# Ledger of designs, part 21: VH-VL binders against q96il0

Target 1, 167 residues: q96il0
Amino acid sequence: APERGAERRDTAPSGVSRFCPPRKSCHDWIGPPDKYSNLRPVHFYIPENESPLEQKLRKLRQETQEWNQQFWANQNLTFSKEKEEFIHSRLKTKGLGLRTESGQKATLNAEEMADFYKEFLSKNFQKHMYYNRDWYKRNFAITFFMGKVALERIWNKLKQKQKKRSN

## First folded at step 14 (VH-VL)

Design Ze5
Fold by OpenDDE, look of step 16:
Structure Ze5 (fold): chain C 167 residues (1-167), chain A 120 residues (1-120), chain B 108 residues (1-108)
Amino acid sequence: as target 1 above (167 residues)
Amino acid sequence: QIQLVQSGAEVKKPGASVKVSCKASGYTFTEYYISWVRQAPGQGLEWMGWISAHESYTNYAQKLQGRVTMTTDTSTSTAYMELRSLRSDDTAVYYCARDQSYLPRGHDYWGQGTLVTVSS
Amino acid sequence: QAVLTQPPSVSVSPGQTASITCSGDKIGDRFAYWYQQKPGQSPVLVMYEDSERPSGIPERFSASNSGNTATLTISGTQAMDEADYYCQAWRSSTAYVVFGGGTKLTVL
């Protein structure tokens, strides 16, 4: 039985998005798309008087972003690898080289590629379902804390107004 | 009660592979991640990686890239960690730990640990 | 790689307050976790998300995280609190887990 070579799951290199927002930013910044995940990273603003609840919300958002970056970086790498393998295998089956006579990379037609996409989506359907589940749960938590922060801010504003009326 | 039960101690030669199991119980296995952490004798904790319950995605420590593979069996609620090309410096107690799926990820439950000894 | 730095040892008398620090670049921007490990035992989570306490952990345990330092505080330290303590945080951009080097707490 041929030893099925342990498919080195090439993990996407931890591309630290080198996106640094301007030092004087008073708001969240969106960076360019990451080269691996194609997701735009968000740099979250940290207010000088950040409450513990605001801090918790920020940290949850940051963690969720990192989780998403990792997932999609890996998914895109897998997709690219499998796509290339599919193309190569199909070209070989057709007796075609990997390059055209003009030296360009040989490609498959849209119909053949549709088969690849269908197969890839089918194969990864369960994976995407679990991702979506976790994504919704994380965002629900974030939304919940956003509500808490909003309430806290309202309460603090009311307290400040009362203090100003008492003086 | 939530419990993580690991496989027994292993003795391996350099260059060999080891596969440690971690059976989870007392909670919905598919809702949590599993991390692996090792501890060499007299040393601190070293994170090895984490895996989603359905093997949808993994993240391995850079130092262990290419040598470590984490898998799960949802039917038995068991996580596995395989470490290949073992070296003497891989001698350690290996822990599986549960990570919270929806909240910031700390390790709230730990296995009892598995001693892996790599000796010539 | 941003390493979390802990003092190798802390000594405290019974009933006094022990403080264990965990220093790292921008650790305050991440959740910190704390673990207690006794000899021959698995680590036990004692603090999560900077300042939250798991069920079953005594109220004498508290923690904070700000700037470049997370701190575990044990008020009214008891002999049973003698253990190794590890801080942990997630690394930005890589989603790696990073542990501190550990602190041996001795109750004298």
Scores: ipSAE 0.538, ipTM 0.812, lowest interface PAE 1.1, mean pLDDT 88

Design Ze8
Fold by OpenDDE, look of step 16:
Structure Ze8 (fold): chain C 167 residues (1-167), chain A 120 residues (1-120), chain B 108 residues (1-108)
Amino acid sequence: as target 1 above (167 residues)
Amino acid sequence: QIQLVQSGAEVKKPGASVKVSCKASGYTFTEYYISWVRQAPGQGLEWMGWISAHESYTNYAQKLQGRVTMTTDTSTSTAYMELRSLRSDDTAVYYCARDQSYLPRGHDYWGQGTLVTVSS
Amino acid sequence: QAVLTQPPSVSVSPGQTASITCSGDKLGERFAYWYQQKPGQSPVLVMYEDSERPSGIPERFSASNSGNTATLTISGTQAMDEADYYCQAWRSSTAYVVFGGGTKLTVL
């Protein structure tokens, strides 16, 4: 029995787009869409006087972004691979080559592709449900810390006003 | 109580494969990632990779790419790590560890470790 | 690969404060975690998310982050605190877990 070569599960190359904002940036930067995830990375600005709470919020946002990038990069690779396999399989079944007489890549019609999309969504339904659940939890945490940071900033402003009135 | 229980010690020859199991209990298995970490005798901790509870995706250390496979069985709440083409330098204690899914990921619970000895 | 750098060893007298540093490129952009490992035992999480303490960890354990350096502080160090300590972080580019080289804490 021929040793079925261990299908190298093409792990999405971990190449999070090395988008580097200009060194002198004083704000958050949005990079171009990542080639694998198609998500735009955000480079978070780090203020000189960042509070521990602000730092925690920034790190949570960064962690969530990386999680999203990784998830969608992997999903897109899986989708592309399965789509190609589906097309090849169907063309073969039809007795058609992978290329047209004009040398173009042979494609399936919209109806045939609809079957692929339905199957793919069905197969990945549970995975997407868990993703969505995790997404909501992460964003809830971020929102919670955004509230805390907002309160901290208000409090600090009030303290500064009191100190100015006392002098 | 949250617990990770690993399989027993293994002795293997060079070129062989080893599969270590990690049975999780005391929490919802599907809500966490599992990382594998190894430690050679007298050395530091080396991360090997992580897997989502549903085998939705994996991430392996570059050094181990092609030789390591991580899987999960949700029905038994068990994670598996297979290491192939074993070498003498693969002799180590192998740990499974839980990574938090919804929060920044640290390893909050660890297995007891599995000693894998690779000897001719 | 950006390596987290720790001192190989730290010595402290009982009752004194021990400080273990962990430095790495872009560590200021990631949460640091700290683990204690005693001989023949599995690592135990002692600090998470830079400065948070898990339940069951003594209050004498604290941690902070400044720039690209994380610091584990053990106040009033006890003989039982003698162990290897590892820092850990996640790498953004690869989603890899990275450990420091470990620090052996000796209580003299």
Scores: ipSAE 0.438, ipTM 0.789, lowest interface PAE 1.3, mean pLDDT 88

Design Zf4
Fold by OpenDDE, second read of step 15:
Structure Zf4 (fold): chain C 167 residues (1-167), chain A 120 residues (1-120), chain B 108 residues (1-108)
Amino acid sequence: as target 1 above (167 residues)
Amino acid sequence: QIQLVQSGAEVKKPGASVKVSCKASGYTFTEYYISWVRQAPGQGLEWMGWISAHESYTNYAQKLQGRVTMTTDTSTSTAYMELRSLRSDDTAVYYCARDHTYLPRGMDVWGQGTLVTVSS
Amino acid sequence: QAVLTQPPSVSVSPGQTASITCSGDKLGDRFAYWYQQKPGQSPVLVMYEDSERPSGIPERFSASNSGNTATLTISGTQAMDEADYYCQAWRSSTAYVVFGGGTKLTVL
């Protein structure tokens, strides 16, 4: 009885490219594009005297980044899968094989692929709308906390200047 | 008052499916996500997944991929969780919870729980 | 897999301070949440965003985060505080949400 090869379901490898910035970095680092999401990860700098508000901002940014990475990784995987299925189905309908006579991978023309893109966008329209809504809300919150942190830093600088003048 | 009310206890056979409902009230349903969490007898909390109110965005725990489906009905402010191919180890209390995803607020409102028993 | 680790049990005398720890890889980069669960009841959110307290939660409940360890502190612990406590954080690898194993708090 031939051992049915267990189709390794390509579990999206949890390998977020662990871009590790240099240990002595005093700023945020941007990594190369992730292979699944195509988004560039940001490694956020942690100051030695991070305030609670700065920490909150950092954690919010980190969470939002992870959310974005996962969303786009999944969307890209879905897109690639559905695209391949579409191509195969269309080639089959045309009576064409998956490979040309020259052994190259058979492809569809731009007009034929336009139907796929239209259908894919239509199917995922609501998903993208809600993603955009959530993206704006998250970024609004981040921007708000950025403002708070900026004010806190200004206040702390003013206090330090006053203390230096009093001594 | 903000409330999540779940459907009643279920007894299922192995291989069957169960669908649990969670009716939300007292808040704008479309502004929050619903998370599902289960707890086996004498065990800790296990996150199953979450869904946006519009059913367009879902994330499932890897362990349950392919077996779980989460949906929402915005007209009735009700979330649903379907678990297929039930096993004995799926015996648990299942909770729905309101989860705010715009800001990290955690799961601030919980349903009363639904006991699902999988027995031969 | 980044697991949140809690002590299985903590015991405290009435009026004393209870401390429950939650440790996990990269927990310092994300918010911690805490839930109280009494026998036969649903979990209740007692702390969010590391140190914020929901409305209706007593002031004796506090939380902090240091590095990759979150700590729930209950000052002046009362008999009614006897429960299971779970930490929770967001996770990017296997699930969006991960819970600790839970800590049984006993008030002696």
Scores: ipSAE 0.535, ipTM 0.809, lowest interface PAE 1.0, mean pLDDT 88

Design Zg11
Fold by OpenDDE, fold request of step 21:
Structure Zg11 (fold): chain C 167 residues (1-167), chain A 120 residues (1-120), chain B 111 residues (1-111)
Amino acid sequence: as target 1 above (167 residues)
Amino acid sequence: EVQLVESGGGLVQPGRSLRLSCAASGFTFSSYGMNWVRQAPGKGLEWVSYISSSGGSTEYADSVQGRFTISRDNGKNSLYLQMNSLRAEDTALYFCAKDYEFGSWSFDYWGQGTMVTVSS
Amino acid sequence: QSELTQPRSVSGSPGQSVTISCTGTSSNIEAGYDVHWYQQHPGKAPKLLISDNSNRPSGVPDRFSGSKSGNTASLTISGLQAEDEADYYCQSYDSSLDAYVFGTGTDVTVL
């Protein structure tokens, strides 16, 4: 029985963005677009006296970013692969080569490509629905924690002002 | 229904290696962080390791740092724990546990566990 | 590993209320990290009872409630039932260890 070669699903390498913000920066930094996901990574600032709530928010934002990066990296790879396969198959069916007489890469017309896009979207519809659902859940959670952190900071400022008035 | 099923446990000698697996179903596996938690016989719960939803971030308890490696395959809905240089104190029932809501840092679903016994 | 401190055992009669305490340190509960509670029956996996100090997940009975003050969290079981006989664990995060930490566990007995 021929050993069915385990199709190594080419998972996009977790591209560690080579962008390093300045060590003395007190702000979040936005890096260049990732080569696979095309998303710009954010480097989150870590305050010296980070509260537990701030830490939770930061970790949630970081994890959400990683989640988004991986999703789109994989989606883009899948899209590119399937697109190429579609083009090749269609050209073959037409009896056309992969290159024109002028040596240019043979392309399909807009109508044929529209069929590919429709098929791709249909095939990945459920995946996109789950992504969108979870994207909203994550962002709502992030927003909620942002609100809590804001309130905490206000409260701490008020307490400090009261203490200064009492001294 | 959410299900987590651990496997790969068994009897092993000190210094040897073992790989645990956890098969997940009933939820979007790739959306949640996953954990390993262990319980020695007649003892309490001990957190072992965490891996983010993407697998890009991992955390370990000091007791297993440098010896254990957590990993995941989101395409297979599977969580793994590679355990190297096993010690007698690693003897425990090992649970895989799913993160609860985003930002909660709690675990809402647990497997039934797989038993690891390290003995000479 | 630094464990959160729980009483070894708590007992009560059916219909009574019992409270389990979970005491932490400056690097976990007192620092402001949230506390979660789990129930574990013999030979079973743990079940989440309370998240984020006082949040009750879906399917958890109303008789379970959680609170937190200072360095101590509490789980209260009102109207104790025979089925509540189990081990209970608190859980939090410790910044000094950069790890999740569990309590020592409490055995609840229904008399």
Scores: ipSAE 0.883, ipTM 0.959, lowest interface PAE 0.5, mean pLDDT 93
Fold by OpenDDE, look of step 16:
Structure Zg11 (fold): chain C 167 residues (1-167), chain A 120 residues (1-120), chain B 111 residues (1-111)
Amino acid sequence: as target 1 above (167 residues)
Amino acid sequence: EVQLVESGGGLVQPGRSLRLSCAASGFTFSSYGMNWVRQAPGKGLEWVSYISSSGGSTEYADSVQGRFTISRDNGKNSLYLQMNSLRAEDTALYFCAKDYEFGSWSFDYWGQGTMVTVSS
Amino acid sequence: QSELTQPRSVSGSPGQSVTISCTGTSSNIEAGYDVHWYQQHPGKAPKLLISDNSNRPSGVPDRFSGSKSGNTASLTISGLQAEDEADYYCQSYDSSLDAYVFGTGTDVTVL
């Protein structure tokens, strides 16, 4: 019995492009678009005296970024794979080869591709709904923490000014 | 309903390895960070390890650093803990715990635990 | 191991209020990290009671309340019931350990 080769599910390598910002940067850096997700990664700056609230915000932003990167990397891979399979299937049904007489990759017309997109969106509708829900929840939380951090910084500045006036 | 079911516990000799699993259901597993927390017999709770929702970030307690590896398969709704170089001090009930709300460093759902006993 | 300090045991009569303290250090509670509280009945998994110092998750009775001041967090159980007999743990984050930390646990007995 031929050993059915375990189809290695090509999990998108978690290789977030290790964009290394300059060592002396005191700012967040935006990297080039990731080859799988097409999202630009952000390298978050860590202040020397990071408060617990700032740390929570940073970690939440980092986690959310990773979450987004993984989601879109997987979606793009799935999309590309299914698109290719669809094209191949349709060409085969039409009795057409995968390449034209000129050696170019055979393509489907816009109407046929519209059917693919409709089917793909329908198939992934639930997944996208969950993603959108969680995306909003995460961003709401991030925004909330950003507000808290801003207030904390204002308060700390005011305290420092008061201490300087008392000395 | 959220459910977490741990498995893979057992009796092992010191220096051996064991792999724990946690099967998750009732929520979007890929959206939440996951944790392992252990409790030695008659003792308190001890955090062991954390893994982010994507699996891109991991954290470990000093007591297990370099010996334990946390991982997840979001396609299978599964969390894992590879435990190497096990010691008597690792004897505990191991819980799988889900992160609560985003930005809250607390755990809202726990499994019933799987018992790991390290004994000569 | 840097554990948050809790009283070993607290007791009260039905209908009374009891308070469990959780004392931390400059690297956790005093540093400004939030405190969470868990209830654990014998042979059961822990249950989240209070998150982020004072937030009560859905399904948790209003008789449970949390507060934090300085290096100490407190869990108050008002109107103590027989079902409240359990172990209670506080939890926070420690920056020196870069880890989550639990309290030593408190055994609550209903007399």
Scores: ipSAE 0.863, ipTM 0.954, lowest interface PAE 0.5, mean pLDDT 92
Fold by OpenDDE, fold request of step 18:
Structure Zg11 (fold): chain C 167 residues (1-167), chain A 120 residues (1-120), chain B 111 residues (1-111)
Amino acid sequence: as target 1 above (167 residues)
Amino acid sequence: EVQLVESGGGLVQPGRSLRLSCAASGFTFSSYGMNWVRQAPGKGLEWVSYISSSGGSTEYADSVQGRFTISRDNGKNSLYLQMNSLRAEDTALYFCAKDYEFGSWSFDYWGQGTMVTVSS
Amino acid sequence: QSELTQPRSVSGSPGQSVTISCTGTSSNIEAGYDVHWYQQHPGKAPKLLISDNSNRPSGVPDRFSGSKSGNTASLTISGLQAEDEADYYCQSYDSSLDAYVFGTGTDVTVL
């Protein structure tokens, strides 16, 4: 029995955005959309005196971004692949070639494609539910840490003002 | 129920390589960062390596930097640790550990560990 | 690796309260990094007891409490039970190492 070659699931390469923010920037930068995920990566600023809380927030944001990038990159690849397979299958069933007489790529009508989208969404419904759940949890955590960082910064500013008044 | 099952441990000579595996179940594996933590016989816990949920980021302890490689296959719910250039000091029970809540930097679930013995 | 400092052993009688200290440095606990606590019974995997200084995960008895002040974190076990006999480890992050760090561990014995 021929060993069914392990289908190398084409995982989207973690494309490190080639976008490099200016070294002297004191703010976050948004890069161009990633070619696989179509998400715009954020390059997070690292303060010279980053607090532990700020670091936690930054790392959480970074990890969440990576998670999102990977999810959508894979989802888009899967979608594209399945879409192409669907089109090919339907064309074959219709006795149509992959190319029209004019040499253009044969396409399905809107109704047929609607069926594909419905099936795709149905098939991936659970996956999307889990993603959404996790997305909310992550963003809630991020928001929580943002609040903490804001409070910390306020407190530090107040302490500095008090120290300046005492001297 | 969350389960982590380590495998791949054994007796190896110094300078050799070994690959550990951790099979995860009972949770969305792809959602969480994973860690390797080791414990030498009769000693305390030592963090070894971290990998982000996507696998895009990895971190290593200085003691294993350049020798060990952490990786994961989210499709197989599996975590790996490639250990190269093994030393006697690497002798330990190796645990895979799941990150707790997002941003906590703690580990809520641990496997039972797999024993790695490096001896001449 | 700069380990967090714990007492080697702590003992108490059933029903008593015991406290385990975890002392860090300017690059970890004193810097403001959170401390986590683990319980490890002999031959078993560690179990998370306290996260983020004082947060108790679900399933952890209320007898366990954590606190942090300055460069020292503390785990308090109130109403000590025989089942609490175990090794306890604190854990934090060290900025100088850019790594997670564990304490030296404390053996808790129930007399």
Scores: ipSAE 0.883, ipTM 0.959, lowest interface PAE 0.5, mean pLDDT 93
Fold by ESMFold2, fold request of step 21:
Structure Zg11 (fold): chain C 167 residues (1-167), chain A 120 residues (1-120), chain B 111 residues (1-111)
Amino acid sequence: as target 1 above (167 residues)
Amino acid sequence: EVQLVESGGGLVQPGRSLRLSCAASGFTFSSYGMNWVRQAPGKGLEWVSYISSSGGSTEYADSVQGRFTISRDNGKNSLYLQMNSLRAEDTALYFCAKDYEFGSWSFDYWGQGTMVTVSS
Amino acid sequence: QSELTQPRSVSGSPGQSVTISCTGTSSNIEAGYDVHWYQQHPGKAPKLLISDNSNRPSGVPDRFSGSKSGNTASLTISGLQAEDEADYYCQSYDSSLDAYVFGTGTDVTVL
């Protein structure tokens, strides 16, 4: 399932305004943490002589990053929403206001908040279990392709050495 | 058990639009890229479109670029294909297909397809 | 966008081996992209038989095997059985089209 190819600079006008590092200095780049997922995105370099195997690895890493960012962005928003709902519900049950006398948000103590964390984990157990399974599957696949790319590059270097010795 | 069920096909005049749906079950839909593949009556298979697991990347065959839009709703386990400006050459059985293993670029589960007929 | 060439038909007797070829171009198979194989019975959806040139997904009988060399991939059905009568398609990726490409299809007949 490939992304459209390496000719990104000749696409839509929005692409022409994007700044890119010079080609001599282009490597994979690690950006700042995403606001919602807290994960650092990797900006992948596309070499001129990218092999089919290298292309597969790059696209797998890109799609895994997108998948991971989406999961944690959604989970973080759900967590925040359900946490506030839990606090509101428990304060209402205790007959307490949502704000202290100083105007700050009222909170629950550590033991009460532990109840929320336990309930959230239990409620989302199956979702996190499938996420962990797919996370391991993706990372094992990435490692496998990284090994295959490394072997491909070693073979190419050995053939260059054999050609030089035979000349 | 993995199941993919297409719907939304039918008879449509040239230049009109249709929207196909694919309901997925039996696997973690949000973890896999999805595809549309079509087969004209009595003909071979033709890849139509791809969407990544997050929906962040899409690709289209040149024959449908600019006319078809693939999308997904991971909350509903559903894949969609909006088909605009339909032509007689778009007449085919449309399958939704799941990416196999990560990095293989092959399709392990296919629906039974929904028929789209474009005719006057 | 049918880039991959297959024979239109092959036939064999029960127990015989048959081989289906899949020939590509410099932008797909010859460039090094993997080849996958699908079986399609009449009125049915395709089923993945071979992935990544030679891998058999779980549940596929070991009489199906695949290989790739240069610009040609091959699917071999050893010990042909009546239920193997179907259409077979190869599939790869084409870098010039930025697209998946299927073969022209091969009708396998069991005599």
Scores: ipSAE 0.717, ipTM 0.893, lowest interface PAE 1.0, mean pLDDT 86

